# Ledger of designs, part 7: VHH binders against UDP-N-acetylenolpyruvoylglucosamine reductase (murB)

Target 1, 297 residues: UDP-N-acetylenolpyruvoylglucosamine reductase (murB), of Aquifex aeolicus (o66805)
Amino acid sequence: MLFLKNVPLQNLTTIKIGGRVSFYAEPSDLKEISLCIDFSKSRDIPLFVLGNGSNTIFGDVRGLVVNLKNLKGFKVKEIKGKFFVEAFSGTPLKDLIRFSVKENVKSFYKLLGFPASVGGAVSMNAGAFGVEISDFLKEVYFVDWEGKLQKAKRDELNFSYRKSPFPKLGIVFKVVFEFERSKENILPKYEKIRRIRKEKQPINLPTSGSTFKNPEGNFAGKLLEKAGLKGFRLKNVGFSEKHANFLVNYGGGTFSEVVDLINIAKERVYENFGIVLEEEVKLIESSGSDGWKVLGA

## First folded at step 17 (VHH; from u6 with E100D R102S)

Design y2
Fold by OpenDDE, last read:
Structure y2 (fold): chain B 297 residues (1-297), chain A 121 residues (1-121)
Amino acid sequence: as target 1 above (297 residues)
Amino acid sequence: EVQLVESGGGVVQPGGSLRLSCAASGFTFSKYGMSWVRQAPGKGPEWVSSISGSGGKTEYADSVKGRFTISRDNSKNTLYLQMNSLRPEDTALYYCARDDSSGYVYGPDYSSQGTLVTVSS
C-alpha cells in the first residue's frame, strides 16, 4: 500500500467538490488498515475514513484520508428462512439493495437512494421511509484505534437519528445484516419509491445528498423552500430546483461556495422560523496545527 | 521546503530506452532513501524502485526488474531511473518520492506534475 501525497479530493466525492489532502491511502485488508492508523498516530494527524464520498465535502485538509473501496463484497447465508449477509465496509450499498429486491427482502429496498458504501451508510445510520440501516444490523466488525479488530452486536451499539458510534469506536471493517423475506411482493413498493426519488430528488447533477437533518416535527427541505432557497445558486453551487435540501454542483463548485450557501440557508431558516438547522453533510477543513474541523458538528 | 522535480520523460518506441531524473532540494539528500513510482492512465499508482540514501541498496518491482536501474548522485542531489527495453505497459506518469525511516512506502505527490513516459509504436 502506498501513501499518496497532496491528493485532490474532488473526484472522490459525489458532489465533485473537494480540496487537497496531505495523505491518501486505499487499504485492501486489515493489516493495511492498521498501517493507516499507525501512520496517522505517528504523524499526529487526523484520519478520515472515506466511503463513496456521498455525504462529505472537503476543503484543503491536513491529514490522512483512508478510502475503503478495495474492501468490497458480500456473502449470504440462509438459515431458517432468514438471510444473513456479511458485507465489507467498502461494498456499495446498491449491491445489497439489488440482492434484497431479488430475494423479496422486507424493507431494506427503502434505502435505494443512498449512493453510499455499507460502511458509510452504517456510520451515518442512513435512513429513509421509516427505516434505518441499523434496523438490519446484527453485528459490526470494526478496527479500533489501536489497530485491533473488534466485534460488537447491534444491541451493544448506540444508533440514533443520523448518528452512529463510528468513527468514535473505530473504522467499520465489515457488517452482518439479518434480512427477512416479505410476505408480500415488494416490487411494487420498490418501484414506487424509486419513482418518488426520481421525481423529488436531483439525479442528473453531482450532489452530496441531504444537506441538513430534519428538525423535529419538520422537514428541512420544506423549510428551505419556504425560506426561498429552492433553486438558490451561488456561483457554481446551489440548492436544487428539484429538492431544496440538496446541494448541486453545476460545474467547478468550490468548498467555499458550499460553506457560504449553507450559512445563508441556516440564517434564513432561523430568521423565518426560529429553527436552527443542523448539517447532515460533513464539511471538513483544516484547523491549522489542531487538525481537522468538521463544520456544524 | 522539500522539493522534487522530475524530468526526462518523452515518447519512445517499444524496446527503446529513456533516462529519468529527479532533482531534490530542501533536505539533506544523502540521508534519505528515494523511490520511483508511476501511474498509468486509468490505473492506480504503483511502486517501481527504491534506493537507499547511500545508494548501496536497491529494490525493484517485478514488472521492471532487469530492465530498469535506479541510481543516485548525492553530490548533485539527483535521483535517476534508467529505463531499458521499454514496453507499452510502462506508459505512465513517473514520480520520485522521498522515503522516510519509518518503513512507510510513499506514492506520487500530486503537487508535482511528474514526468510522462509514453511507449508507443
Scores: ipSAE 0.767, ipTM 0.917, lowest interface PAE 0.5, mean pLDDT 94
Fold by OpenDDE, look of step 20:
Structure y2 (fold): chain B 297 residues (1-297), chain A 121 residues (1-121)
Amino acid sequence: as target 1 above (297 residues)
Amino acid sequence: EVQLVESGGGVVQPGGSLRLSCAASGFTFSKYGMSWVRQAPGKGPEWVSSISGSGGKTEYADSVKGRFTISRDNSKNTLYLQMNSLRPEDTALYYCARDDSSGYVYGPDYSSQGTLVTVSS
């Protein structure tokens, strides 16, 4: 495994925006993950785990970005009508969704709209249409920050709305899902969701998905729309005409533009409705001696 | 500031030869092992060769063993890569990297342009 230097992050995010990171690595096994952790510690620099980059926008960052894309694949065991799926963290979530649809698995298809890796989805506790990925988790194997492989059961881990114990506990290595076959054919429901997402969400422009979390009792998209932000553009970025809660890159967008746009949105929504929007997307930049900074957090 | 500047790339026919150079500055050159790495179009970076600070120990990737020779002149702060019997699959941007005494292997520094080697008929 090589540690790359001064890597541009633009192509590593779905929104195609990013600065440069000091170091970058793509570990292929547990040993290399541990090596990355050691590397970070030895240099006293922060480590950021990158999945498919579907929920993160980078500025220039001092640190180590660890991409787990080489840790991919899943195996299935069927026991008494249940599917136990062991998947590496770098596995594209879409691969599991395809499996779930093929096997008529209950509810998991609802996560179709997340272009994340398994690890990424778990880390953000991805959810849609009344389900969260943590609903399907049985076990999580993770590398702790001492470089040791750990195992935890789902009931030992605290998940909440768009929140997981990762990466605080460590780096997700692999997970075990428990799936149940549906009594009904899920294909029509899957197709319906697919259609809805296609119609209501921008699929042809670079984006990081939902920009803001839904406030309790509300929808961020609706608030943004009412605040006049649907289709609002700031230089090379803007909120989509299809969905006000989707920030899109029209080409050449910058981290600074994204931050400015998000701040405008937060301010306008607050002024109009007294609601403080919270980012779902992670905005990452260097924070001087403090390492990585997640803006808005 | 550590600086590494690669040169010597060019276009050659299969079976041809090139010699790459890496000029180092900003650190005590002889105290560090050095490596050559390369990145082919559309592929990830690949380790090519390493040499110890003194030059006494060399290592090569299997793909280049017997064809490439890494060397250094510590009096000139320069790393070399003699490439013989070049193949189309050797086409890549070549970078030099300073090794870490802790055992970490560095890939390309993308702040550098590297030096382009093109092997084509």
Scores: ipSAE 0.691, ipTM 0.877, lowest interface PAE 0.5, mean pLDDT 93

## First folded at step 18 (VHH)

Design z1 (from w6 with E100D)
Fold by ESMFold2, look of step 19:
Structure z1 (fold): chain B 297 residues (1-297), chain A 120 residues (1-120)
Amino acid sequence: as target 1 above (297 residues)
Amino acid sequence: EVQLVESGGGVVQPGGSLRLSCAASGFTFSKYGMSWVRQAPGKGPEWVSSISGSGGKTEYADSVKGRFTISRDNSKNTLYLQMNSLRPEDTALYYCARDDRGYVYGPDYSSQGTLVTVSS
């Protein structure tokens, strides 16, 4: 495994915005993950875990980005009428969705359309249409910050709306899901949800998904629209004409333009409604770290 | 401060030879192991070879063993890669890197590297 230097990050994210990171590595196994942790500690720099970059927007980063793309694949066992699916962290979530639709698995198909890796989805507790990925979770294998493989069962882990104990506990390595077949044909509901997401979300412009979390009792997209921000453009970035909560890159967008746009949105929503919006997207511009740190919530 | 400058690339026919150089400055060259790494067009970076600070230990990727020879001249602060029996799959940008505490560095993408093209 190589530690790359001064790596441009823009093409490693779905929004296609990014500066350069000091160091970058793509571990392929447990030993290499441990080596990344040691590297970060020995140089006293922060470590950032990256999956598909679907919820992250980078500026210039002084640290180590660890990309889990080489940890791919999943295996399925059917035992006593249930599916147990063991997936490596870097596996695209869409691969598990495709499996679940093919096997008529109930509920999991509602997570279609997330461009995340399995590990990324678990680390943000990705959720849509009344389900969250943690609802299907049996156990997580992770590398703790001492570099050792650990296992935690679902009932030992605290998940909530867009909150996960990862990466605070460690780097997600493998996940085991438990699925059940539906008694009813799920294909009509799957197709309906697929149409809804296609209609309501930008698909032709780079984005990092939802910009803001939904406030309690409200929807960020509706608040943004009422504040006049649906389709609002600031230079090369803006909020989508299709869904105000989607920040999009029109081409050549910069991190500073994203920050400015987010601050405009926060100010207008607060002025109009007295509500403080919180980002769901992760804005990473590491500066001035004198201690080993990990991106976590 | 630390500078590594690659040179010696060019266009050669299959079966040909090239000698790459890496001029080092800004550090005590002999105290550090060094590596050659390469990146073919459209591919990820690949480790090629490493040499210890003294020059006493060398390692090679299986794909280049018997064809490439890494060496260093500590009096000139220069790392070398002698490449013989070149194949089209050796076509890549080549970079040198300073190893540190058991870590092998890949390309520094602020560096230009040196281009080797093997074609008929």
Scores: ipSAE 0.610, ipTM 0.854, lowest interface PAE 0.9, mean pLDDT 90
Fold by OpenDDE, look of step 18:
Structure z1 (fold): chain B 297 residues (1-297), chain A 120 residues (1-120)
Amino acid sequence: as target 1 above (297 residues)
Amino acid sequence: EVQLVESGGGVVQPGGSLRLSCAASGFTFSKYGMSWVRQAPGKGPEWVSSISGSGGKTEYADSVKGRFTISRDNSKNTLYLQMNSLRPEDTALYYCARDDRGYVYGPDYSSQGTLVTVSS
């Protein structure tokens, strides 16, 4: 494994926005993950774990970005009508969705449309249509920040709305899902959700998914729409005309434009409704000598 | 000023071959290890191969081992990449970069790279 220096990040995010990072690595096994951790620690620079980049927007960043895309694949064991799926963190979530649909698995299909990796989805506790990925977790294997492989059961881990214990505990290496076969054919429901997403969300433009979390008792998309942000554009970035809570890159968008739009949106929603919106998307930039800064965190 | 100029890219059919060149200037070429890095559309940069300053040591990504050969001519300040048995997944912009103290520079926006397209 090599560490690449001064790597552009724009193509590593689904919204296709990003500056340059100091160092970049793609570990293929546990040893290489440990090397990445040692590399970061020895240099006193922050380490950022990147999945498919579906929930992150980068500026210029000082640190190490670790891409786990080489940790890919899953295996299935069926026991007493239940599926136990062991998947590496870099596995595309869509692959598991495909499996779940094929095997008529209950509810997991609701997570369709997330362009995330398994590790990424777990780290953000991805959820939609009344389910969260953590609902299906049995076990999580992760590398702690000492470079040791750890194992935790789902009941030992704290998940909440768009929150997980990762990366605080360490780097997700692989997970075990427990699936149950549905008594009913899930295909009609799957197709319905697929249609809804297609109709209501921008699928043909680079995006980072939901920009803001839903406030308690409300929907960020609706608030943004009422505040006049639906379709609002700043240069090459804007809130989608289909869904006000989705930022889209119309080509050549910049990190600064994203930040400006997010601030405008937060201000308008606050002024109109007295609600403080919280970012769901991660905005990552350098904070000088202190390393990474996550805006809104 | 350090300058790296890649050339030799083009469109080839699967199974075809190409030879890339990188003309270097602005530094003592023989004192630096050199690498090839590629970036496919919509993907991040991928390390392809490295060669030591003297040319005595070479390394390859698993994805290209047995198919690609890196070499250099220090008298001409030129780095080469012989690509055989090309596959569609080899389609990318290819960049040459200096090694610096064990690190490989990622793609530089100031470099144009050379485009390799493998398609039937």
Scores: ipSAE 0.083, ipTM 0.583, lowest interface PAE 2.9, mean pLDDT 91

Design z2 (from u6 with E100D)
Fold by OpenDDE, look of step 19:
Structure z2 (fold): chain B 297 residues (1-297), chain A 121 residues (1-121)
Amino acid sequence: as target 1 above (297 residues)
Amino acid sequence: EVQLVESGGGVVQPGGSLRLSCAASGFTFSKYGMSWVRQAPGKGPEWVSSISGSGGKTEYADSVKGRFTISRDNSKNTLYLQMNSLRPEDTALYYCARDDSRGYVYGPDYSSQGTLVTVSS
């Protein structure tokens, strides 16, 4: 197992911002995952699971970052007209999207805009255009924090808007999706969504997706825009001109700049509308002996 | 104190060759497997190759199979990476790492400089 020290994290996130982490590992199987857990416990340092780094921005971190990119691949079984897809957590979500489009699967294509891994998407309960990844889940295999493989059915797990039981329960190892073939050709709808995302989101710039969750009855992007934050830039980081709820890195952005922008945004939106924005993106920094600091939590 | 010092990097044209070295000290070199790891611009770290303590077993990433050769001289406490048929995508900082008995590639400390390989026309 690849196990590194003092690893720069900027290239491990989609926004290309990050400090350094004390330890970094890339486990390839259950045994190695367990070793990572044991390592973390034995040293009393926090463990963070990294997918494709699409929803996380790191400062400097004293801990262990576990990248599951080596746990990749999926198998498909067709039973009674349904597809059961078993996918490892490190599998790029785009691979499953590609499969779903090819097989004319209902609704799953709506998740095409998430540059996440399967495990990452599940952990954040990724959702778009009226669907959430948890809508398609049948089972989740996960390694608990004792290093044991566990299995849970979808109905045994609590998912909500941009919330999952992970990583609280443990590390997502493998999932089983249940797909249904659409009665209609999904390609036109897929292409439409693809176009919309291209037009409305800064897909060509480093970003971590949506910065804030949508408040009930509102859209964070609209609130931010009304608050004058669309296109607002602080040095090398700013809210996109295309979508006010997307932070983008214009090159050389820093964690500090991100934090400052998020705080400015939260303050302005609150002052203008009395709404408290909640981060969708995870801001992670070392808090020393106290473990991970998630800003805004 | 475990010390690993990489050298041999440079600028080469596509198709060219380089030989990297890693000087090890502070431990019984022959008792440990060794590995090369690299980090390309804009990318995360990538495992390149590993060799057992005795040198009898070698492993390679698919991206470098057939082009790179890992070797070691235990009498000199030195790890080598012969890189042939270099490609632009091989451009990276290269680090050596010591394996442990638990299945870890006790990877490089990124506080070290590594050795830079640049492949460009």
Scores: ipSAE 0.307, ipTM 0.687, lowest interface PAE 1.7, mean pLDDT 90
Fold by ESMFold2, look of step 19:
Structure z2 (fold): chain B 297 residues (1-297), chain A 121 residues (1-121)
Amino acid sequence: as target 1 above (297 residues)
Amino acid sequence: EVQLVESGGGVVQPGGSLRLSCAASGFTFSKYGMSWVRQAPGKGPEWVSSISGSGGKTEYADSVKGRFTISRDNSKNTLYLQMNSLRPEDTALYYCARDDSRGYVYGPDYSSQGTLVTVSS
């Protein structure tokens, strides 16, 4: 494994916005993950975990970005009518969705349309249509910030709306899901949701997904729309004409433009409704470093 | 402060030879091991060869062993890569890198331009 220097991050995210990071590595196994942790500690620099880059927008970063893309694949065991799916953190979530639809798995198909890795989806507790990825989680294998492999059962982990204990506890290496076959044919419901997402989501423009979390009792997209922000554009970035909660890159968008647009949105929603919006996207930038730092809220 | 400047690339026919140079400044050259890494167009970076600070220990990727020779001149702060029996698959941007004492292997510094080697029939 090589430690690359001064790596442009733009093409490593779905939104195609990013500065340069001081150091970058793509570990392929546990030993290499542990080496990345050791590297960040030995140089007293922060470590940032990257999966598919579907929920992250970067500025310039002084630290180590660890991209889990080489940790891909999953295997399936069927025991007594249940599926146990062991997936590496870097596996695209869409691969598991495809499996689940093929095998008529109940409920999991509702998570279609997240362009995240498995690890990324777990780290943000991705959810849609009354279902969260943590509902299917049996176990997580992770490397803690001391470089040691740990295993945690679902009942030892606290998940809530768009919140998980990762990466605070460590770097997700592998997860085990438990799936059940549906008694009913799920294909009609899957196709309905798939069509709705294609028609309503801005799939032709680079984005990091939903910009803001839904506040309690409200929908961020509706609040943004009522504040006049649907389709609102600031230079090369804007909120989508199709769904106001999707910040999109029209080409050549910058981190500074994203921050300015988000601040405009927060101010208008507060002025109109008294509601303080909270970002769902991760905004990562640094200038200068104080010491050792670990990603995660 | 630390600067590494690659040179000596060019266009060569299969079976030909080139010698790459890496001029180092801003650090005590002899204290550090050095490496060559390369990146073919549209591909990821690949480690090629490493040499210890004294020059007494060398290592090579299997794909270049017997054809490439890494060397250094500590009096001139210069790292070399002699490339013989060049093949089309050796076509790449070549970068030098300073190793560290803790055994981390560095790849390209993408603030550097590297030196381009093109092997074509």
Scores: ipSAE 0.591, ipTM 0.841, lowest interface PAE 1.0, mean pLDDT 89

## First folded at step 19 (VHH; from y2 with S102Y)

Design m1
Fold by OpenDDE, look of step 19:
Structure m1 (fold): chain B 297 residues (1-297), chain A 121 residues (1-121)
Amino acid sequence: as target 1 above (297 residues)
Amino acid sequence: EVQLVESGGGVVQPGGSLRLSCAASGFTFSKYGMSWVRQAPGKGPEWVSSISGSGGKTEYADSVKGRFTISRDNSKNTLYLQMNSLRPEDTALYYCARDDSYGYVYGPDYSSQGTLVTVSS
């Protein structure tokens, strides 16, 4: 198993911002995942699971980052007109999107804008255009923090808006999706969504997607825009001119710049509207002996 | 103190060849498997190749199979990577690492400099 020390995290995130982590591993099977867990426990350091790094921004971190990119691939079974897709956690979500479009699957194509892995998407309960990835889940296989493989049905797991039971329960290993074929051709709808995302989101710049969750009854992007944050830039990082809820890296952005921007945004929105914005993106840095620090949480 | 020092990097044209070296010290070299790892610009680290302590077993990433050859001289405490038919996508910082008894590739330590390979026309 690849196991590295003092790894720069910048290139492991979609926003291309990150400090260094003490340890970095790329397990390729259950045994190696268990070894990673044991390693972290034995040294009393936190373990962070990294998918495609699409929803996380790192500072300097004392701990173990586990990248599951080697756990990839999916199998399909068709039973009684339904597709059951077993996918490893490291599988790029885009691969399943391609499959779903090819097979004219209902609704799953709406998740095309997430550059996440399957495990990452499940862990954050990725959602768009009225659907969440958890809507398609049948069951989840995960490695608990004792290093044992567990299985849970969807109805046994608590998902909510941008929330999942992971990584609290453990590390997502593989999942089973249940897909239904659409009665209508989904291609036009798929293309429409592609166009919308292209027009409204900064897809050509390094970003971590939505910075903040949508408050109840509101849209974070609209609040930010009204607060004057659209296009607001601090050195090499800023809120996008295309979408105020997207932080973008203009080159050479730093973790500190991100943190400062997020704090400025939260303050302005609160001052203007009395709304407390909550981060969707995870800000992770070392807390010394205390483990991971998630800013805002 | 375990020390690994990479060398042999440089600028080559596509189709060219380079031979990297890794000088090891601070441990019984022949007792440990060794690996090469690389990091390309804008990408994360990538495992390239591994060789057993005795040199009897070698493994390669699919991306380099047939082009790269890992070897070692235990009498010199040196690990080698012969790189042939180089491609632009091989451009990266290359590091050597020592395997541990648990199957970990212990290293590289990114505090080290590695050796830069640039493949460009």
Scores: ipSAE 0.056, ipTM 0.510, lowest interface PAE 3.1, mean pLDDT 89
Fold by ESMFold2, look of step 20:
Structure m1 (fold): chain B 297 residues (1-297), chain A 121 residues (1-121)
Amino acid sequence: as target 1 above (297 residues)
Amino acid sequence: EVQLVESGGGVVQPGGSLRLSCAASGFTFSKYGMSWVRQAPGKGPEWVSSISGSGGKTEYADSVKGRFTISRDNSKNTLYLQMNSLRPEDTALYYCARDDSYGYVYGPDYSSQGTLVTVSS
């Protein structure tokens, strides 16, 4: 495994916006993950865990980005009418969605359309259409920040709306899902949700998905639209004309433009509704010089 | 400030030879092992060769063994890569890197331009 220097991050994210990071590595096994942790500690620099970069927008970053893309694959075991799926953290979530549709798995297909890795989805507790990835989780194998492999069962982990104990506990290495076959044919429901996502979400422009979490009792996209921000553009970035909660890159967008646009949105929504929006997307820049620590995905 | 400047790249026919240089400054050159790494267009970075600080120990990737020779001149603070019997698959940007005493293997520093080697007819 190589430790790359001064790596441009824009092409490592789905939004295609990013500065440079001091160091970058792509570990393929437990030993290499431990090397990344040791590297970060020995240089007293923060470590950022990255999957597909589907929920992250970078500025310039002083630290180590650890991209889990080389930890790929899953295996399936069927026992007593249930599927147990052991997936490495870097496995594309879409691969598990395809499996779940093929095997008529109940509910999991509702998570279609996330361009996330399994580890990224678990680390944000990805959810849509009334389900969250943690609903299917049986156990997580992770490398703690001392470099030791740990195993936690689902009931030992606290997930909530867009909240996960990872990466705080460590780097997700692999997970075990428990799936159940549906009594009904799920294909019509799958296709309906697929159509809804394609029609209502800006899949044609680089984005990091939903920009803001839904506030309690409301929807961020609705609030943004009522505040006049659907389709609103600031230089090379803007909120999508298809769904206001999707910040998109029209080409050449910068981190500063993203921050400015997010601040405009927060100010208008607060002015109009008295609601303080909270980012769902992870904004990461210039991690500081406070020494060893772990920053968001 | 550690500074490494690659040079000596160019266009060469298959079977030809090139000699790359890496000028080092900002550190005591002879105290550090050095490496060559490369990145072909559209591909990930690849380690090519390493040499110890004294020059007494060398290692090569299997893909270049017998064709490439790494060397250094500690009096000139310069690392070299002699490339013989060049093939189209050797086409890449070539970077030099300073090894460290903790055993971490570095790839390209993307703030550097590297030196481009193109092997084509």
Scores: ipSAE 0.556, ipTM 0.836, lowest interface PAE 1.3, mean pLDDT 90

